# Designs tried in a protein design chat: VHH binders against NACHT, LRR and PYD domains-containing protein 10 (NLRP10). Part 20

Target 1, 318 residues: NACHT, LRR and PYD domains-containing protein 10 (NLRP10), of Homo sapiens (Human) (q86w26r167to484)
Amino acid sequence: SLVVLQGSAGTGKTTLARKMVLDWATGTLYPGRFDYVFYVSCKEVVLLLESKLEQLLFWCCGDNQAPVTEILRQPERLLFILDGFDELQRPFEEKLKKRGLSPKESLLHLLIRRHTLPTCSLLITTRPLALRNLEPLLKQARHVHILGFSEEERARYFSSYFTDEKQADRAFDIVQKNDILYKACQVPGICWVVCSWLQGQMERGKVVLETPRNSTDIFMAYVSTFLPPDDDGGCSELSRHRVLRSLCSLAAEGIQHQRFLFEEAELRKHNLDGPRLAAFLSSNDYQLGLAIKKFYSFRHISFQDFFHAMSYLVKEDQ
Key: E = the ipSAE of ESMFold2; O = the ipSAE of OpenDDE; V2 = 0.75 times the mean of E and O plus 0.25 times the DockQ between their complexes.

## First folded at step 7 (VHH; framework vhh_vobarilizumab_d1)

Design e3 (from n26 with T107Y; at its last look DockQ between E and O 0.67; V2 from the best seeds 0.00; counts 0 for: grease 25.1 > 24.2, SAP .672 > .668)
Fold by ESMFold2, look of step 7:
Structure e3 (fold): chain B 318 residues (1-318), chain A 121 residues (1-121)
Amino acid sequence: as target 1 above (318 residues)
Amino acid sequence: EVQLVESGGGLVQPGGSLRLSCAASGFTFSHYAMAWYRQAPGKGRELVAGITSEGYTSYADSVKGRFTISRDNAKNTLYLQMNSLRPEDTAVYYCAAQRSGFYTWGYPDYWGQGTLVTVSS
């Protein structure tokens, strides 16, 4: 069977996917149904050196430990969880194939179209924005929507985020008095942004006098809190505007070219110093053969979407 | 160089408790799913408990309600609190870590050296 889990950025699709793999492994979910459950991050598929099924299995099972013959003996007892279909990247060499497809993406597309391992089970997570690209590949799929935080879950999140109960109560009180913030915190990723913003304000000793009125204001409050001065001749405000425009440019180029992982050279092309921008960019080291290679991504896909949307506002002000 | 170093194993009587620790280094601990596996004499390794990078935990039926897995990302340390120990819990316990982007449970990327837990009167 084929199930599509859809939900907005930050609704916990990745968390749910990873919970399912672990619950299968402990026997809590579908005992006896699957011999193997594989988790596959669509964002990171571009890092595979070869684009064939055996290589995917080797990556999922570590080095050379994959018992490929045994795994493929009963394909109907396999589940592949393809997490983040909306985050598939173009290959590094972009001239070879049509838009959106590469040899590595071609393997996933063959799985989705049921041309490779047609009897296996698939679970695909995605944001609704990518359904236009996904639905033509599907023959028959069940769709499930992932809901955000309940009121109780929002309260519990604030309580667990802040180390001090009084800080948690104060932060939650600020949010509850703003209908827009409270509603936005239904989305766990936004709730994280709001908590981070409030924590940053409290750590800086600042009093929150005016609260955000929409999602754009929420992200701008975070940006204004964490965007560092450039320490370039004391003209920090001009440098901060330049850094902000560069983040917008990186996000826009990434979305337009379906790129979500960036090399350091790409950051330099956009005049960005990755280590200084940890509040917005996450870095990870990936072993690619004998070399270790550093890649950057926006700390959360919501940031890439936010800066992309903001790039239109910056350009029309020019 | 990745290292997973277990500690806290030993000899304990039935009904007793032990707390295992696993100190991790050489990778970004908060980005990895972590697990405890065990291997009893003459048997294969089996998953005892796992914890995702997001903090979700799950347990094998044989230990559910008696064992608690936890992690401290600030200290890069994984824990297993083992209560109400039984003779069948006797095994070498292994700390394990899995990369975040491609995996299946049972095939972690890194293993610890293991620590022996013996439950006997």
Scores: ipSAE 0.671, ipTM 0.907, lowest interface PAE 1.1, mean pLDDT 81
Fold by OpenDDE, look of step 8:
Structure e3 (fold): chain B 318 residues (1-318), chain A 121 residues (1-121)
Amino acid sequence: as target 1 above (318 residues)
Amino acid sequence: EVQLVESGGGLVQPGGSLRLSCAASGFTFSHYAMAWYRQAPGKGRELVAGITSEGYTSYADSVKGRFTISRDNAKNTLYLQMNSLRPEDTAVYYCAAQRSGFYTWGYPDYWGQGTLVTVSS
């Protein structure tokens, strides 16, 4: 079977995909149907050492001793979850001109086209705008739309996010009284941003005086709250602006080159301190052969989009 | 250095309750899915409960309705509330963290050293 989960950025596609893997692992989802469920973050595919199916399986298992031959004997009992098809990274090809598929991308394409493991099950997540790229690869697929939070789910999210009930109530009250915020919280990713922002404000003893008027304002409020000062002892405001500019530059470069993972060296190139930017960047360690390498990514693609957009504004001020 | 340190294990009578804690350090806790595994004597390690970075939970059937997994991101701590404990719950319980983009549950990125839970009359 082939299922495509489509939804806007932040609607919870990744969350759902990860939850599915977990539920399968606990025996709750698809009991007895799949021997293996492989979760593949598409943005990480570029990190594969070899463009082979076997290598992908080894990677998914985190063990080079995985019985790949045995696994491949019953492809009908395999589920591949390809999360974030739109986030497939292109290798930094020196020559901008040859927009050809990388071997690693080709690997996934062959899987999606059912040339590789025709009987396996596939679940692919993507954003609607990227569907155009995916559709030519699909012969028969069921499409499922991820819509985000219901009103009840929004309330529940606030209750779950804030450990203190009073804080939860206060935060939710603020959001309910603002139609823009309330509507924005339909998107789980934005809801998280809003909750995080509100929590940050509460922790700082700040009264929310100005309410965001749009999604950009929401992100700006978040960024303003969590943007760290620069350690170089300069004026705190200048330092913050510098960091913002650097984040914008990183995001813009990534988008330009279709990159979503960044090495530590890349962050340094932009004068960014990864660990201090946990509000904006996530990190993960990857086993690459005998080496372990740390890579950074924006916590959500929406952050990268936001900072990319902001990069145009920051440039104008120079 | 990444560390996962379990605590709260011990001896308890059948029907009793225990609360396990796992203190995490050396990584961004809030970005990781967390899980509890257990290994009984002579048996393989099994997934007991998991929680995603967003707080969604899942349980093995054997513990469903009795165990509750939760997390406090502010404290970088994972919890397992175990109620109505049974002798068959006797095992070393391990805290695990997972965030790899290529993964199946059961292959966590980080493991704790484990804490022993013994349920006996």
Scores: ipSAE 0.534, ipTM 0.838, lowest interface PAE 0.9, mean pLDDT 89
ESMFold2 (binder alone), look of step 7: mean pLDDT 88; pTM 0.893
OpenDDE, look of step 7: ipSAE 0.429; ipTM 0.779
ESMFold2, look of step 8: ipSAE 0.589; ipTM 0.883
ESMFold2 (binder alone), look of step 8: mean pLDDT 88; pTM 0.892

Design e4 (from n26 with G50A; at its last look DockQ between E and O 0.14; V2 from the best seeds 0.00; counts 0 for: pae E 15.0 > 2, placed apart)
Fold by OpenDDE, look of step 7:
Structure e4 (fold): chain B 318 residues (1-318), chain A 121 residues (1-121)
Amino acid sequence: as target 1 above (318 residues)
Amino acid sequence: EVQLVESGGGLVQPGGSLRLSCAASGFTFSHYAMAWYRQAPGKGRELVAAITSEGYTSYADSVKGRFTISRDNAKNTLYLQMNSLRPEDTAVYYCAAQRSGFYTWGTPDYWGQGTLVTVSS
């Protein structure tokens, strides 16, 4: 079977995908149907040492001793969850100038096209705008839309985010009084941004006088609150602007080159300190053969999109 | 300076309960995923439970249904409620913080010093 989960950025596709894996592992989901469920983060595929199915399986298992031969004997009992198809990256290698699919991309394409393991089950998550790139690969697929939070779930999220009931109520009141904020909070990722923004303001003893009027304002409010990062204390306004420009540059470069993972060296190139930018960047260590390498990414693709968009504005001011 | 300080460990009888706490400082707690790891004598460190900055939780199969991870952002504190403790739960428990993206997990950036939990009759 082939299922496509589509939803806008931050709607919880990744969360759902991971939950599916966990539920399967616990026997709650698909009992007896699948022997293996492979979660594939598409943005990480570029990190594979080899563009081979076996390597992908090793990667997913976190073990190079996985019984690949045995696994591949019953492909009908395999589920691949390809999370974030739209986040497939071009190889870091300078040879990116070739307009063709990278070998690693090709690997997944062959899987999706059912050339590789035609009897396996596939679940693919992607953003709606990226469907145009996925559709040509699909013969028959069931499409499922992820819509985000219900009204009840929004309220619950605020209560869970703010452990202080008064703060939760206050924050939620602010959001409910603003249609833009309230609607935006339908998207779990944006809801987190809003909650974080509000919490940051409260912690700083600030009263929200002006509420965001659009999604850009929401992100700007967040950025303004957390830039410079709280982890490093106060920076000058000049430093703050510099960091903003640098983040925009990083984001823009990433989008331009279809990159979502960044090495430390790349951050340095943009004069960014990764550890100090936890509000905007996440980091993960990856086992690449015998080496462990740290990569940074924006906390969410929506941040990268935002900073990319902002890059056009900051350039005009120079 | 980043600090993670675990507390609440100790000796408990099988079937007993403990609540571990991890006090975090030196970073924006609410922006980090938090996790509990444990290391038993002679064994490797293993993930016990994790909670994202958004509040999503994950548990090892061995502790599922018995342990509960939670966080208080206002107090910059991570908790692990451990119920129905077993001798095999004996380990040093470590608090860890990770700069996770939305709905993502990864390698911790910061570690605590650990607190010993001993389950013995």
Scores: ipSAE 0.000, ipTM 0.247, lowest interface PAE 12.3, mean pLDDT 87
Fold by ESMFold2, look of step 7:
Structure e4 (fold): chain B 318 residues (1-318), chain A 121 residues (1-121)
Amino acid sequence: as target 1 above (318 residues)
Amino acid sequence: EVQLVESGGGLVQPGGSLRLSCAASGFTFSHYAMAWYRQAPGKGRELVAAITSEGYTSYADSVKGRFTISRDNAKNTLYLQMNSLRPEDTAVYYCAAQRSGFYTWGTPDYWGQGTLVTVSS
């Protein structure tokens, strides 16, 4: 069977997908139904050296010794979670023609069209706009909308996020008193941003007197809290503005080219120091053949979207 | 060099509590999913609890409601609070990590050496 999970950026599609893998591994989800569950990040799949099914399985297992023959013996007992169909990095067709190449039909599209492993189960997460590209590939699909956190789940998240109960209670009280902020916390990614911001304020001894009034304010509160200071000899506000412009530039370039993973060289081209910007960028090492290569991404796609939107404000100021 | 070092095991009476810790080094802790496994004498190693890099948790049915997994990314430490302990919880408890938060059947990247928990009877 095939299920499509859809929802706006930040509604917890990736978080739910990753939790499903863990719940399956602990035996609480689909006990006895699947022999293997494979999580495939569509953002990261471009890093595969080959487009063969065996290589995908090695990639997902993190082990080139994976028993591919045994895994594929009963494909009906396999679940593939294809996370972020809207985040596939598509090659630019003109550059492919310039190099004498044609677009290759991707392994993911073959899986979705049921040409490869037609009896396996698929779970695909996506933003709604990508449905235009996804729907023509589907034959029979169940559609599920991700609503985000219930009121109980929001309370539980705050209780688990903070180191002590008093901080959690204070933070949640602030959020509950602002209906817009409370509703925004239905989205787990925004809930994380809000909790991080409040924790940062409390750790810095700040008193929260004014709460954000919309999603832009929420992200700006986070940025103002975590944007690192400049060198001790520099002009901190000017340096912060330059770093902010560089993050906007990176996000805009990524969105324009549908690129969500960035090499260190790309960060340096935008005058960004990845390790100093951990509040906004995360990194992972990936084994590409014999080499280990470091890639950066925004901690959440919502940050990439936010900085991209902000880039138009910077351009207008010029 | 990656290290996972468990501590906090010991002898406790039924109904008692213990808190296990796992100190991690040699990797970016906040980018890994973390888990506790246990192995009772003569049994295979089984998953007890897991927590994603974003903080979402999952528990085996046998410990749900009694055990709480948590992590402190600032201290690179994973915790397991074990309450209402039973004799069947007696086992060596292992800390485990998997990169990129990805969890594939049977393949954590790193394991600790284990800490013994004994619930007396």
Scores: ipSAE 0.000, ipTM 0.318, lowest interface PAE 15.0, mean pLDDT 75
ESMFold2 (binder alone), look of step 7: mean pLDDT 86; pTM 0.872

Design e5 (from n26 with G101A; at its last look DockQ between E and O 0.67; V2 from the best seeds 0.00; counts 0 for: pae E 5.5 > 2)
Fold by ESMFold2, look of step 7:
Structure e5 (fold): chain B 318 residues (1-318), chain A 121 residues (1-121)
Amino acid sequence: as target 1 above (318 residues)
Amino acid sequence: EVQLVESGGGLVQPGGSLRLSCAASGFTFSHYAMAWYRQAPGKGRELVAGITSEGYTSYADSVKGRFTISRDNAKNTLYLQMNSLRPEDTAVYYCAAQRSAFYTWGTPDYWGQGTLVTVSS
């Protein structure tokens, strides 16, 4: 069977996918139904050196000695969760992928078209914007829409985000008093941004006098709170403008080339200091052959989308 | 250098409680799913409890209602509160970390050294 989970950026698709894998592993979800459940981040699959099923399984298991022949003996007992179809990327370099591989020949496309492992179960998460590219690959799919956090889930999230119960209560009270902000927290990714912003304000000794009125204001509040100051001698506002424009430039180039992972060299090309910008960029080390290579990404796809949209407005003003 | 260092194990009577801690360093703790595994003498390692980078928790049936996993991203520390301990809980408990990008659970990227929990009688 094939299920497509769709929803706007930050609605909890990745969280739900990860929840499902963990619940399966502990025996609370689908007991006895699947022998294996594989989670695949579509954003990171481009780092796979060869587009072969065995290599994908080794990556998912973190082990070159995974029992591939046993795993593939009963494909109807396998579930693949392909998270973030809208974040699929083209290969960065020929060394990372075999030369001449086209999107039509990619392993994930063969899985989705049911040409490889046609009896396995698939769960694909995506933003609606990618349905134009996904739907032609589907034969029979059930579509499910994700709407986000219930009121109970929002309260639970605030309680778990803050280690100090009084901080959690204070933050949630601020949010509940602004109907627009409270509704925006229905989206888990926005809820995280809001909690991070409030925590940052509290740690800096600031009293929250005005709350954001919409999603754009929420992102701007976060950016304003965490955009680093310049070095000792620089004007903070001018340097922050330069850094902001550099983040917009990186996001725009990434979207233009369908790229969501960036090498350190790409950050330097945009004059960005990755370690200093941890509030906006995250990094991971990846084994590529014998080498270990560091890649950066925006902490959430919503940041890349936000900075991309902002870059367009700057271009119009030229 | 990546390190996961467990502490808080020890000897306890049936029905007692212990709180395990795991201090993490050398990686971005908040980006990893974390878990506790245990290994009884002569047996393989088994998943006891897990917590995603977003804070969602899940437990093996054998410990549900008795154990609570939690994390403090500000201190890069994972916890396991163990209540109503039974002799069957006697094992070496391991802290484990796994990237959230690829996983089957049971193939962590990093392991701790382990801490012994003994529930006598």
Scores: ipSAE 0.211, ipTM 0.689, lowest interface PAE 5.5, mean pLDDT 78
Fold by OpenDDE, look of step 7:
Structure e5 (fold): chain B 318 residues (1-318), chain A 121 residues (1-121)
Amino acid sequence: as target 1 above (318 residues)
Amino acid sequence: EVQLVESGGGLVQPGGSLRLSCAASGFTFSHYAMAWYRQAPGKGRELVAGITSEGYTSYADSVKGRFTISRDNAKNTLYLQMNSLRPEDTAVYYCAAQRSAFYTWGTPDYWGQGTLVTVSS
């Protein structure tokens, strides 16, 4: 079977995918149907050492000793969850300027086209705008739309986010009184941004006087709250602007080159300190052969999109 | 170095409660799904409860309604509240961290050493 989960950025596709894997593992979901469920983060596929199915399986298993031969004997009992098809990356190697599919992309395409393991089950998550790239690969697929939080789920999220009940209530009250914020919080990713912003304001003893009027304002409010000073210790507005410009540059470069993972060296190139940018960037260690390498990514693709968009504004000011 | 250290195990009477803790270090705890496994004498290791990095939980049918898995990312700690314990819950309980894209029974990325829970009258 082939299922496509589509939803805008931050609607919870990844969360759902991971939850599905967990529910399968506990026997709650698909009992007896699948022997293996492989969660594939598409943005990470570029890190594969080889563009082979076996390597993908090893990667997923985190073990080069995985019984790949045995696994492949019953492909009908395999489920691949390809999370974030739209986040497939081009190889880091500058040399592959070729307009063609990278070998790693090809690997997944062959899987999706049912050339490889035609009897396996596939679940693919993607953003609606990226469907145009996925549709040509699909023969027969069921499409499921991920809509985000219900009203109840929004309320629950606030309660779960804030450990202090009074803070939770206060934050939720602010959001409920603002239609824009409330609607925005339908998107789990945005809801997190809003909660984080509000929490940050509360922690700083700031009264929220002006509420965001659109999604851009929401992100700006968040950025303004959490943007660190320059690495040189300067807390001036100028230094913060520099960091902002750098983040915009990083985001723009990534989007331009279809990159969503960044090496530490790349951050340095943009004069960014990864650890200090935890509000905006996440880091993960990846086993690449015998080496462990740290990569950074924006906490959510929506951040990268935001900073990319902002890059046009900051350039105009120069 | 990655470490998962379980605590809170012990002897408890049927119907009693225990709270297990797992202290994690050496990795970004908040980025990992966490789980509790258990291994009873003469039996294989089984998944008891899991929690995603986002806090979504899942339970084996055998412990549903009795056990609660939770996490504190600020403390890098995983918890398992065990209520209404039964003799069949007697096992070594293991904390596990999962980041890999592979979710197969018994194949997390990191394991603790385990803590013994004995339910006996």
Scores: ipSAE 0.233, ipTM 0.677, lowest interface PAE 2.1, mean pLDDT 88
ESMFold2 (binder alone), look of step 7: mean pLDDT 86; pTM 0.872

Design e6 (from n26 with Q98L; at its last look DockQ between E and O 0.80; V2 from the best seeds 0.00; counts 0 for: pae E 3.0 > 2)
Fold by ESMFold2, look of step 7:
Structure e6 (fold): chain B 318 residues (1-318), chain A 121 residues (1-121)
Amino acid sequence: as target 1 above (318 residues)
Amino acid sequence: EVQLVESGGGLVQPGGSLRLSCAASGFTFSHYAMAWYRQAPGKGRELVAGITSEGYTSYADSVKGRFTISRDNAKNTLYLQMNSLRPEDTAVYYCAALRSGFYTWGTPDYWGQGTLVTVSS
């Protein structure tokens, strides 16, 4: 069977997908139903060396000696979770004329169209904006909408996020007094941004006197809290503006070319120091053959969208 | 090079407690799902507990309510608090890591060398 999980950025699609794989592995979810459950990040499939099912399985299993013939003996007992269909990347190379569409994307499209392993189960997560591209590939799919946190789930999230119960109480009180902020926390990704912002304020000894009025204000509060100065000895305001401009530039270039993973060299091209920007950029090491290569991405896709939108305003001002 | 180094194993009486630690290096710890596996003599490695990069935890039925997995991303360290230990918990315990983009929990990308836990009266 084929299920499509859809929801806006930050609604917890990836968290749910990864939770499902872990719960399957511990026997909590679908006991006895599947012999193997594979998690596949659509953002990262561009990194596959070969566009073969065997190679996808090697990547999912982490070695070239995975028992592919045993795995494929009963395809109806396989579940593939394809996370982030909206994040499938186009190749970006110095000379694009030599590179067409990624063969790895072709493999996923064959899986989705049920041409490869038609008896396996598929779960696909995506933002609604990509349904236009996904729906023509689907034949018989169930659609599930992810709506976000209930009020009980928000309360539990705040209680779990902060190690100190007093901190949790203070943070939740601030959020509950602002209807817009409380409603925005229905989206788990926004809830994380809000909790991170409040924790950062409390760690810096600051008292929150002015609360954000909308999602843009929420992201701006986070940025203003965590945007570091470029150098310790420089003018902090000018250095922070330079770092902000560089983040906007990176985001804009990424969106322009539909790239969500960035090499360290690309960060240097934009004068960005990845380790100093952990509040905005995440990094992962990827095994590419025998080599290990570091790639960066915005900590959340909403940050890339936010900085891209801001880049329009920065270019206009400058 | 990637390293996972377990510690905290030892000999303990039934009903006792141990806290295992796994020090990680050579990769971005906060972006990996982490797990504890165990292997008793004559058996394969079995998943005991896992924790996603987002902090969600899950446990095998045999250890639910007795074991607690946790992670400290600032110290690149994975923990397993083992309470109410039973003789059947005797095994070599392995720390394991799964990269964020492609995985199945049955085949982690990286393994530690293991730490022995013996529960005997």
Scores: ipSAE 0.374, ipTM 0.790, lowest interface PAE 3.0, mean pLDDT 80
Fold by OpenDDE, look of step 7:
Structure e6 (fold): chain B 318 residues (1-318), chain A 121 residues (1-121)
Amino acid sequence: as target 1 above (318 residues)
Amino acid sequence: EVQLVESGGGLVQPGGSLRLSCAASGFTFSHYAMAWYRQAPGKGRELVAGITSEGYTSYADSVKGRFTISRDNAKNTLYLQMNSLRPEDTAVYYCAALRSGFYTWGTPDYWGQGTLVTVSS
């Protein structure tokens, strides 16, 4: 079977995908149907050492001694969850100016086209705008739309986010009184941004007087709250702007080159300190052969999109 | 160095409660899914409960309604509240971490040493 989960950025596609894996593992979901469920973050596929199915399986298993032969004997009992098809990256190798698919992209394309493991099940998550790229690969697929939080789920999220009940209530009250914020919180990713922003304001003793009027304002409010100064010594507005410009540059470069993972060296190139930018960037260590390498990514693709958009504004001011 | 250290195990009477803790270090805890496994004498290791990095939980049928998995990212700690314990819950309980990105649930990246839970009258 082939299922496509589509939803806007931040609607919870990744969360759902991971939850599915967990529910399968506990026997709650698809009992007895699948022997293996492979979760594949598409943005990470570029990190594969080889563009081979076996390597992908080893990577997913975290073990080069995984019984790949045995696994492949019953492909009908395999589920691949390809999370974030739209986030497939091109190889870092500058040389691949080739308009063609990278070998790693090809690997997934062949899987999706059912050239590889025709009887396996696939679940693919993507954003609606990226469907145009996915559709040619699909023969027959069921499409499921991910819509985000219900009203109940929004309320629950606030309660779960804030450990202090009073803070949770206060934050939720602010959001409920603002139609724009409340609507925005339908998107789980945005809801997190809003909660984080509000929490940050509360922790700083700031009264939320002005409320965001749109999604851009929400991100700007968040950025304004959490943007660190460049130097340990002083929150100069100038230093904050520098960091902002650098983040915009990083985001823009990534979008331009279809890159979503960044090496530490790349951050340095942009004069960014990864650990200090935890509000905006996530980091993860990856085993690449015998080496462990740290990569950074924006906490959510929506951040990268935001900073990319902002890059145009920042350039105009220069 | 990555470490997962379980605690809270011990002897408890049937119907009793225990709370297990797993202290994590050496990796970005908040980015990992976490799980509790258990291995009873003479049996294989089995998944008891899991929690995603986002906080979504799932349980084996055998412990549903009795066990609660939770995490505190600020403390890098995983918890398992075990209520209404039964003799069949007797096992070594292991904390496990599963990375985001590429993974197959059931093959954690990191394991704790385990803590013994004995349910006996």
Scores: ipSAE 0.205, ipTM 0.677, lowest interface PAE 1.8, mean pLDDT 88
ESMFold2 (binder alone), look of step 7: mean pLDDT 86; pTM 0.873

